# Ledger of designs, part 18: VH-VL binders against q9h9l3

Target 1, 176 residues: q9h9l3
Amino acid sequence: PRKMVAIDCEMVGTGPKGHVSSLARCSIVNYNGDVLYDEYILPPCHIVDYRTRWSGIRKQHMVNATPFKIARGQILKILTGKIVVGHAIHNDFKALQYFHPKSLTRDTSHIPPLNRKADCPENATMSLKHLTKKLLNRDIQVGKSGHSSVEDAQATMELYKLVEVEWEEHLARNPP
Key: E = the ipSAE of ESMFold2; O = the ipSAE of OpenDDE; V2 = 0.75 times the mean of E and O plus 0.25 times the DockQ between their complexes.

## First folded at step 6 (VH-VL; framework fv_amlenetug)

Design z33 (at its last look DockQ between E and O 0.67; V2 from the best seeds 0.00; counts 0 for: pae O 7.1 > 2)
Fold by OpenDDE, look of step 7:
Structure z33 (fold): chain C 176 residues (1-176), chain A 124 residues (1-124), chain B 108 residues (1-108)
Amino acid sequence: as target 1 above (176 residues)
Amino acid sequence: EVQLLESGGGLVQTGGSLRLSCAASGFTFSDYAMTWVRQAPGKGLEWVSAISGYGDSTDYADSVKGRFTISRDNSQNTLYLQMNSLRAEDTAVYYCAKSPWEYDRSGYDYFDYWGQGTLVTVSS
Amino acid sequence: EIVLTQSPGTLSLSPGERATLSCRASQSVSSRYLAWYQQKPGQAPRLLIYGASSRATGIPDRFSGSGSGTDFTLTISRLEPEDFAVYYCQQYDDSPYTFGQGTKVEIK
C-alpha cells in the first residue's frame, strides 16, 4: 500500500491580461491531515491579477514567497511515488507543470460513489465546498478573504477517506 | 523564429530500437514542455509522450509505455525519444511539438509549433 | 480517455463557400480546452485555434472556433484555395490529450 497525500493549490493571473494561471500557493497534507507543505510561491512572471477573492493571495504574500522553480522541486519530492488526492486536481498539476501518474491520482471531483453519498448525480462535477458541507457538515471557503489551500486539502482528504475502500477496490478491478 | 527539426528516423526491424532527436531553437528551450506526436501513413494524429521543461516529469501513451523513453538535454536544446521493442504499428511520421506556455497548465496542453517530422518505418 | 469525433469525414466545397466542421467529445471538455489544427499534404500540423475560440498568431480572421461542453465547431467563413486541407481538433482538459480523427476539406 502506498502513502497518500492531498494537495491544493492557489493560482494568480499572469500574462498580458492576467489569463494565465500561475501557482502562488501550494498545500500538501498527509493521510491524517497533518501539513507536510504550505508555501507561498512566486511566479516567474509579473502578477497581473491576484484573484484574491478566490485565491486568498495578496501582494504582501509574495514578498518572501518561494521562487516557482524551487517550490516545484520541493513539491515534486513530496508527491513522487505517492497516491495524490485532490479536487479537480488536473488544475493543480497543470499549475505545477507536472505529470503525476494517472494510476496514482485520485480526483474527488470525479468519484461517483462520493457524489452518490452526497445525494448528487454521480456523473456531475460538484464543488469541494458543496461536498464538504453535505458529507462532513463543515463550511469551507467562507468569507471574502479567499480560500485556504490547507483547509481545502484537508477537506479533500477527509472526503476521499469516506469512499477510499470502495473506490480503491473499483480501481483495482478497473485500472485507468 | 521558433524552429524544430526532427532526425533519427529510418527503417528498423520489428523488435529493434531507434532514437529520435529534435533540435530546438528560437526560444528558451528549458521553459517549455515538449511533446512527441506521431502520424501513421494516411492516418490521424496520436499523442505519444510529453516531458516537462525541466525534464523531471514525463508522460506516455499506453501504446508506448514501457517501450519508449522521452528525455531532453536542455544544454543542447534537444529533445529525444528512445524507442525500444518497436512494432509494425509504430510506423509513423514522428513530430516534436512545443507547448505554448512556460509556466501555465501541465505543460503540454496544445501545440503552437511543430517540426516537419521524421519517418520511422518498422518492418518484419 | 476523451474521444473526439469529427464530422463530416470529408467536406467537398468550392472556393468562396462557408465550411463548418464539427468536433464532438465523448464527455464534457471543461473550460473550453479545445484546439484546432490544419494540416496540408506533406506538411506538419499548424495551430489554428486554442481555447475553443481564440485564433493563434497569424491566423486569418476567416477562421473561427466556437462551442462548449461536448460540441465544438470550426468555421471557415470563405474558403481560400490554400484552405483545402485536413483539420484536427484536440482536447487538453484531461490526460491523455487526444485528437479527433480529422475532417478533410477538399475542392469540389
Scores: ipSAE 0.015, ipTM 0.584, lowest interface PAE 7.1, mean pLDDT 92
Fold by ESMFold2, look of step 7:
Structure z33 (fold): chain C 176 residues (1-176), chain A 124 residues (1-124), chain B 108 residues (1-108)
Amino acid sequence: as target 1 above (176 residues)
Amino acid sequence: EVQLLESGGGLVQTGGSLRLSCAASGFTFSDYAMTWVRQAPGKGLEWVSAISGYGDSTDYADSVKGRFTISRDNSQNTLYLQMNSLRAEDTAVYYCAKSPWEYDRSGYDYFDYWGQGTLVTVSS
Amino acid sequence: EIVLTQSPGTLSLSPGERATLSCRASQSVSSRYLAWYQQKPGQAPRLLIYGASSRATGIPDRFSGSGSGTDFTLTISRLEPEDFAVYYCQQYDDSPYTFGQGTKVEIK
């Protein structure tokens, strides 16, 4: 079977007024939820807004962070050739400056069967926190100290497993 | 001054091959993702293929997957498009286009500079 | 893939009039990831608007963009002779970064 991983990233604000999202942490877990990668990443440009309330990124995290080019190389070696699961995953790929094949991409923010299990409209974009609470009976992203990308990646993999058989069959019949 | 100059277009028969080039100047070429966009005569714009600034990540429109290969030579500031198994539907002006700054790429994946294009005509 | 549908296909107006161009997406697109281009005959496209509403460098104030979700608008408040051209919208939310089919703005 083709290997499957889940990814989650935390972003900081760069560019004019801090409106550009740049990668500052990335976590990757395998199918069983074991951590394959978890690093703070130093963006190649000036950080304007750490977005700490949501990102959990603080100035001290950047002191020994892995430079973006090096981290990107490490991450891409893990992702290449694998099915990659994420939540709103196109933002993660944009931050990595990376194009992953659509046939190998799974986005839990827009899987109609998953929304149906959560008793949500099939075409709605649902938050990871909401889906995790409804379907896994688990609270994530608690408090205002920022998200844990490891916790979020693990939750994303568990959510996908709930619909994996149905959705993989759907994609086989309806190739992207 | 940013300049992009396409070349390599011409007349080719169906099933044939052609390689397009885009010479870039006026910016640090390796910092920027590059894209090929085409326009059939009298028609609109169609996204064809993109490549990351490092050259190690590529993407293709479904209409060209398996037939076209995008590449770049950062030492020569040149973008390429190798086109194989050409079809009449591939007849178009081919533009190379530059994305904004790669390291701020999130949120800036529009095309701020375009070449003047090179015409590819595929005849049967 | 996200399909963009522009309307009208052709807009016939006189200099000094307001032009309103529509772009509708087949699925939701963040307004941060919508651009507009102008193309004159025999020329490459020129960037007008990015992020749905931000004008590119050197673009006059008469060009404005708005919208969110699936519905986006380009407005030219007072047409000048040089504004008669074809206009395209483009989404860059998800690859492939698709274009609309174009709206031609022509002199009445």
Scores: ipSAE 0.182, ipTM 0.729, lowest interface PAE 5.5, mean pLDDT 88
Fold by ESMFold2-Fast, scan of step 6:
Structure z33 (fold): chain C 176 residues (1-176), chain A 124 residues (1-124), chain B 108 residues (1-108)
Amino acid sequence: as target 1 above (176 residues)
Amino acid sequence: EVQLLESGGGLVQTGGSLRLSCAASGFTFSDYAMTWVRQAPGKGLEWVSAISGYGDSTDYADSVKGRFTISRDNSQNTLYLQMNSLRAEDTAVYYCAKSPWEYDRSGYDYFDYWGQGTLVTVSS
Amino acid sequence: EIVLTQSPGTLSLSPGERATLSCRASQSVSSRYLAWYQQKPGQAPRLLIYGASSRATGIPDRFSGSGSGTDFTLTISRLEPEDFAVYYCQQYDDSPYTFGQGTKVEIK
């Protein structure tokens, strides 16, 4: 039986002028929305820009954060062999320095039936906040203290569940 | 100075196999993701495959998936591309290319340095 | 996959003129993860611009990049003889990483 998880990551700015996005937090939830992993992660490079308004990351979170190499090993052990759901998930995989098989990847920013349910153009890239409000009648990413990757991962799993049967049938007939 | 030198290209028959090598120098090889990009004669660039600095994560273009295998030997600073079940459409100059940032993500890839390329010709 | 379409296919100009090259994406490219390369006959591609607008080391300031979302531009403010080449855009926002088909900048 193939298990399914949802992931969401927060990134901070490293490198010249903070232009490189480095992993600083990762949350993984199971099919029911229970947290399997949620850790602050210390990038191997100096943090230039915490991007706190978006990431919710502050200097205090880095004090006891798990080093990137260790965290990456833990995360990949959870993701390997599972169907992984995310929103604009390629950004999370980039931050993890990881290529997850496309056949086991579900990106809620690129599922035409999901956009159709939300009364949005099928090929548009809609934000997680917008889809969650339209389809689940819930407000996420509220306030100015940054996003919660746990909240985002939970919302992403619930969104996928709305189209799971239809989309899995589509993928079985049209393998990626 | 960063240097990338491809080798292993040549003439091979349809259905045959060939292994390309890329010798890297001038940087800490294991800290960077690496990629292969090809260019058919008179045509544009096509990304073929990428491998993480750790060597534990790989990705492939759909056109080569199941036939090509990318690998690396960090102790010898060498990148490889094993090409099996070659088709006429695989005829191209194959370039080795380096990701730009130390400890780079495997998926962040624009390429700051390229090798000179090695020609692979597939014919019957 | 994100398809990149470059225009024009060929741009015929004289030294001293301004060149403007377009690259359009089939889907929005996040964080301006778009690069430009120059390729001369018989040579490997050379990185010119990354992040849509950041000039690579050693690249003359006559080269500039702009744009975001689906519409990107490479500008060469005053063509030098050495600038006649083929130019490729590349997105690195999503796998597979894709290139445009190229724009040839040739002498009239």
Scores: ipSAE 0.203, ipTM 0.741, lowest interface PAE 5.0, mean pLDDT 89
ESMFold2 (binder alone), look of step 7: mean pLDDT 90; pTM 0.928

Design z34
Fold by ESMFold2-Fast, scan of step 6:
Structure z34 (fold): chain C 176 residues (1-176), chain A 124 residues (1-124), chain B 108 residues (1-108)
Amino acid sequence: as target 1 above (176 residues)
Amino acid sequence: EVQLLESGGGLVQTGGSLRLSCAASGFTFSDYAMTWVRQAPGKGLEWVSAISGYGDSTDYADSVKGRFTISRDNSQNTLYLQMNSLRAEDTAVYYCAKSPWEYDYSGYDYFDYWGQGTLVTVSS
Amino acid sequence: EIVLTQSPGTLSLSPGERATLSCRASQSVSRDYLAWYQQKPGQAPRLLIYGASSRATGIPDRFSGSGSGTDFTLTISRLEPEDFAVYYCQQYGDSPYTFGQGTKVEIK
């Protein structure tokens, strides 16, 4: 009954020695994998470390990026009241400075049946790349120019759909 | 220096209401998420509620959801906890606590500073 | 929800001795995001350690944290009179964050 979206964020390093993860790109897709939101986002703090190897973000992407406060408002408007799927999604919510209800949150890094289908230990945290290759026979995060948050969000939604019926039944019996 | 001072605790009847306040000083209040943690007499620590620095995002423990409301007034550096439909098991010392990093999500984090606590006693 | 179990429940020692306190998690704590707090009677908790091993500002060198995954330890190398208190571990690696039930370090 509730609408479902998948999210993936890219973060850059801000603060002392770049230790703080600040939102610099966000992609949101719907149940069918259609893009609902995909923007580069300008952090309110000085960027110390672009983390380009992982984030794919460079100085050029910041030139016309949406300021954090505005982007956050747009993103939260999309997420509010929906089931939100992500991989290690705690990091995305932390970067958004947002508390999404746990009952409406689905983290594909913490779904035991998904690990079981991938022949991985149920209590282990597997990477999105590994699960996608094992279960969908698809290579994501290829190359050295950083990740595509759209690609990651789409893969995350497809992974969740593999266990959706089973996991939703589990959550109905065992509320988080 | 960072200081947090709770007030508003007291004796209240089962089913009653009470509003707690936490006065903050020594840091830029609006940049930090804040939380309430309680401790029943002779028991351990239990997280109650958290609020973002902007004040627009909140979270609650299942035990208080629908009965308690966290809010903040950034212009007055004050955190609030409105407690309704109080039960005997809500009897506890209530602490306000500060998240460690500015401009960071801290609803599920550790706490670098705590207030002195205010006692709430719920009786029939 | 990650359940934290502290042991022993009570540790009776004399000043000058080493105290070793355990905190075990029901599942692996992400990034070793584990904190330790000290609480004295009638006082608020005080942060000692965060990130499993980082000492908080103003905390004496005799306090150290270690461990990873599911097994964490707080060590007080040489107990001072002011160290007799209750100690709590807390994880913040996963939502919701949870506290252990506490270990009381008391004078023998």
Scores: ipSAE 0.032, ipTM 0.653, lowest interface PAE 7.5, mean pLDDT 88

Design z35
Fold by ESMFold2-Fast, scan of step 6:
Structure z35 (fold): chain C 176 residues (1-176), chain A 124 residues (1-124), chain B 108 residues (1-108)
Amino acid sequence: as target 1 above (176 residues)
Amino acid sequence: EVQLLESGGGLVQTGGSLRLSCAASGFTFSDYAMTWVRQAPGKGLEWVSAISGYGDSTDYADSVKGRFTISRDNSQNTLYLQMNSLRAEDTAVYYCAKSPWEYDRSGYDYFDYWGQGTLVTVSS
Amino acid sequence: EIVLTQSPGTLSLSPGERATLSCRASQSVSSDWLAWYQQKPGQAPRLLIYGASDRATGIPDRFSGSGSGTDFTLTISRLEPEDFAVYYCQQYGDSPYTFGQGTKVEIK
């Protein structure tokens, strides 16, 4: 398959009043949507707020979770040298303490042609849930049990594929 | 407690090279991302480069990409900036700056501590 | 890259007055990851505000930050003599990290 992957991370709250976002799960899929990585990740700092409504993370998931340092190494091995697709992706890169080259980064929250296809203002930041419903006629992030990072990563890759040809052409003419 | 001390600045000819160092103390150096920010005389701040706490991930401003290399030696608590193919436009005070959170936490890249800066003057 | 535009370029005020400084981004700043710094002549910048509105340790409560998306404000409720300086905003929501061009707060 292609040298392209999609990523989605779940964060929990650590630090004062749970305001710090720490990585607690990461899912990576390949171009075809097959799972390359999906692990619960144990932050080295005390979890103040699981943010379960959004993250889907519960105390039980931390029992056998991969320690952050080890998980980060595994994840970076997969991302390095590849085109990485995500939605609001620098939140994921921040949680990973990682700088991915901008030329190899594709953020579906900042692709004007994608918003245009969804009948949304080109400069607006639309949620993954909204774009997926409008363009793929699929409901994701359903219910109150939290998001599935695998589902989100798969949806993100499918959304990117809708504009891949025209956006790669645009980037070739207008490098970031 | 936290101290950052830059060194290595000076006068250099266009096309020359210089290596800046930043000696860190008062915190667990390897746990924090570090950055270089520069300021040309009478001008504003410009982010130059960043490196993760582990030293395995780096980023550069387009204006220095391919010419500058950021690195760190966690055993010696020292940050480096190797500057090659220097241009007059690289003339600036170079600041070493620290990210506020450990590598394993928030990933915030605002800067809670700055060094005193070291002046680099590039001329013909 | 996200371009940050600060206004006004120069703000001339007297001690005791309120200062309001603007920082506007060319596109939405992810998670409102926006910081403000103060710089006095010959000195390194000093962190004032991070996360758009959180005051850094040791910063007086006369300094406050607000805003979201593309429109951010730094307010100094009552200027002290020591507050006359240049102020920079910085976004860290997307690489490359960028700074505004600065607003100089000077004595009238």
Scores: ipSAE 0.039, ipTM 0.672, lowest interface PAE 7.0, mean pLDDT 88

Design z36
Fold by ESMFold2-Fast, scan of step 6:
Structure z36 (fold): chain C 176 residues (1-176), chain A 124 residues (1-124), chain B 108 residues (1-108)
Amino acid sequence: as target 1 above (176 residues)
Amino acid sequence: EVQLLESGGGLVQTGGSLRLSCAASGFTFSDYAMTWVRQAPGKGLEWVSAISGYGDSTDYADSVKGRFTISRDNSQNTLYLQMNSLRAEDTAVYYCAKSPWEYDRSGYDYFDYWGQGTLVTVSS
Amino acid sequence: EIVLTQSPGTLSLSPGERATLSCRASQSVSSDYLAWYQQKPGQAPRLLIYYASSRATGIPDRFSGSGSGTDFTLTISRLEPEDFAVYYCQQYGDDPYTFGQGTKVEIK
């Protein structure tokens, strides 16, 4: 079977008005939730908005952060050829400047059976926090100090495992 | 001044091949994701393919997957689209387009600059 | 795939009038990841608006974008002769990138 990992990235605001989301942390966990990668990442551009409430990123985290180009190379070596699970994962791939094959991508924000288990409309985009509380009875992303990308990646993998068998069968019959 | 100049379009028979080029100037080419967008005569815009700035990651519309290959030569500031097994429905003006990115390595996927386009006509 | 539906298909107006163009998404567009382009006959598309409401460099302030979720609007407050063109919306909140079918703004 193909190896599977889950990813969650934290982004800071760069560029005009801080509108650009630049990679500032990435966490990758394996199927069992063990950490394969977790680094603060230094954007090559000026950080306009740390978005600390959500990202958990502060100026001190940038002091020893891995430069973007190096971090990206490390991350892509882990992701290449694997099934990658994420939540609203397009944002993570965009920040990485990376196009992962759709056949190997699993986005827990767009898996109808997962929403059905949570008693949510099948085609709605539900937050990771909401799905994790509903289906795993666990509170994540608590407080004002920012999110833990390790915690989010672990929760995302656990959510996917709830529907893995039925969703993989669906994808085998209805390939992207 | 940012400039994108497509070339390589022309008349080709169904089942044939063409290679499109896009010469880029006025920006650090390797820092930007690039894309091909096509427009059939009298129709709307359709995204075809994208490539990361580093050239190590590519994506394709389902309609061209397996037939088209996007690539780039960062040393020559040139984007390519190799088109194989061409069909009549591939007839379109092909534009190369650049993602905006002056101070950041993130790849957002709106397009701030477009080339003039090159016409590909596929006939039987 | 997010399908973008633009309305009306054709908008017939006179110079000086206000144009309001709609773009509806089949599902919610993440954040503000929606752009608007203008295309004149024989020319490449030109970026007008990005992040739903941010005007691109060099774009006159008569162009404005608004909206979120599934409903987005491009407004041209007072049409100039050069504004008669086809307008496309595009989302980049999900892969693949998709465009609306276009709205033609033509002289009445």
Scores: ipSAE 0.041, ipTM 0.672, lowest interface PAE 8.0, mean pLDDT 88

Design z37
Fold by ESMFold2-Fast, scan of step 6:
Structure z37 (fold): chain C 176 residues (1-176), chain A 124 residues (1-124), chain B 108 residues (1-108)
Amino acid sequence: as target 1 above (176 residues)
Amino acid sequence: EVQLLESGGGLVQTGGSLRLSCAASGFTFSDYAMTWVRQAPGKGLEWVSAISGYGDSTDYADSVKGRFTISRDNSQNTLYLQMNSLRAEDTAVYYCAKSPWEYIRSGYDYFDYWGQGTLVTVSS
Amino acid sequence: EIVLTQSPGTLSLSPGERATLSCRASQSVSSDYLAWYQQKPGQAPRLLIYGASSRATGIPDRFSGSGSGTDFTLTISRLEPEDFAVYYCQQYSDYPYTFGQGTKVEIK
């Protein structure tokens, strides 16, 4: 299979008044959209706010969740040395407390030809939901019970595949 | 310590354009979603637009879609609202406000801090 | 969209009295994602309550929120002179975020 994966994470609020974002779920899919990893993750700090409307995380998901340190190790083994695709992926890397090489990172929120294909301004930051609807004619993040990180990771990979050849050629000419 | 200061309001003619700014200080700006909420003279509050901390997600009220653009410059700790094709019904005090939660994908929430507001008057 | 209806429109009371303000949603508000704000003339709104019942930082304990589903209440147990203001409820459980039309608490 290709040396490329897509990732999407969900965060809950920890720390004073729930102001800190802590990893609570991570989904990783391969090039074809098959799930390589999907686990609920127990933050090391007390959860103040589940942010359920966006995260989809509830107290029940934490009962048998993988502790952060263990989950982080598993995730990093999958990401290391691979091209990692995400949407606003810095948020995911920050939650993982991880620095992935920029040369191997692809952020679908910052790819001008993807916006052009969606008939959007090339320098605008568009949401995953908007790009997925415009380019894949698919609705994601529907309903009020939170986002599916698997659905988001799959959509992100499919979006990247639309511009992969053009964008990889661009990066070869203009190394990050 | 958290402060939000709006600017850029004023009198503008129907069909015109105006750009509002909100200068933020006292917190890590890029970590928080921001919103614009307006209030017409003598009326209640109306949510206008929101943007996530990284600018990766934006949302708009149906009344302003296609006319208004929310953006942010995290290097300058500044939030913007570009208003085009202004109508008389856009006349309002515009407040910028901060979400309490970091790393919000869709960018809207309840609002823990508000600026003082800037008045926009649209006339013929 | 979820429509929030506040009642009464105006509430005339004296300092020391209890104020009870209602906010009714046209659809169920998920996870109690409802906030209350106070606004004085010429000023920006100030957050009082979030998550239907949690007091914001610095808000006196005379303010309390309650309710779930479609019916929510803000209670001020003993009105102080500075509490005479307009109060707004806001739901953040569904897009788009919506505010109630406001309840004015005025001096009798």
Scores: ipSAE 0.005, ipTM 0.485, lowest interface PAE 11.7, mean pLDDT 86

Design z38
Fold by ESMFold2-Fast, scan of step 6:
Structure z38 (fold): chain C 176 residues (1-176), chain A 124 residues (1-124), chain B 108 residues (1-108)
Amino acid sequence: as target 1 above (176 residues)
Amino acid sequence: EVQLLESGGGLVQTGGSLRLSCAASGFTFSDYAMTWVRQAPGKGLEWVSAISGYDDSTDYADSVKGRFTISRDNSQNTLYLQMNSLRAEDTAVYYCAKSPWEYDRSGYDYFDYWGQGTLVTVSS
Amino acid sequence: EIVLTQSPGTLSLSPGERATLSCRASQSVSSDYLAWYQQKPGQAPRLLIYGASSRATGIPDRFSGSGSGTDFTLTISRLEPEDFAVYYCQQWGDSPYTFGQGTKVEIK
């Protein structure tokens, strides 16, 4: 079986009025929830808005942050050839400027059986916080100091594991 | 106290463009998903567009997809709706509304606060 | 899309009477994804009930919601003069968001 990892990224605002989302932290965990990668990442552009309330990123985190080009190379080495699980993962891949094969991508915001277990509409895009509370009885993204991408990646992996057998069988019968 | 105030409505000709604004106060604007809902004169409520409270991802009703663009300026606590290629059936009071949940990536929710609305009249 | 049908279209009642408003969905909606709003002439909608049965902040006890599956009900136990308005149900359980066509509660 292919190795599986879960990813969650935090973005800061760059560009005019801080409206461009640039990668500023990435966390990757393995199947058991152990951290494989967790680094603050320095965007190549001036940070206009740290979005600290969501990202948890402050100016202090940028002092020892890995430059984007180097971080991207490290992250892609971990992701390549693996099944990558994420929540609204297209945002993470866009921030990484990376294409990951759809056949090896699992997006917990678009898995109908997972929404069904949470008593949510199968076609709706539900937040990670909501699904985690409903299915794992765990509160994540608590408070006003920003999210932990490690916590989010771990929750995402645990959510996927609830439907893994059913969804992998579905994908084997109905390849993307 | 949460307040939402729409502006930018008015009379516009078929095929024209108009930009609506919604000024927000009394909450941390950047944390919440925001929505535009419209109401044609004497008719019911119709959802138009939503923008997430996490990553600014957007969604649109089929009737406006490709013509309307929702956006936000978190530094000014303002929500926008750019309306292009306006049709007579776009005539409505446009309300901005706030989702109750912080950091909602989906934007799908009920709406705990609404603005007073701004009237858009599209005529030939 | 999920179609919400409200009935009756109009309720003509006097202050002090009970109002019962129905909202029926074209397919099953989790109660977690149903809300009710009140709208007075010239005013914005106001949230009354979310999650089918939870009262919003500041909403009086005379308002209550119930139901599951395809059938939902808003009840106003004793109408006050300020309760004469149009009421809308809403679902966000499936894309797109949809609202019912409204029930008008008017003075007899």
Scores: ipSAE 0.000, ipTM 0.464, lowest interface PAE 14.4, mean pLDDT 86

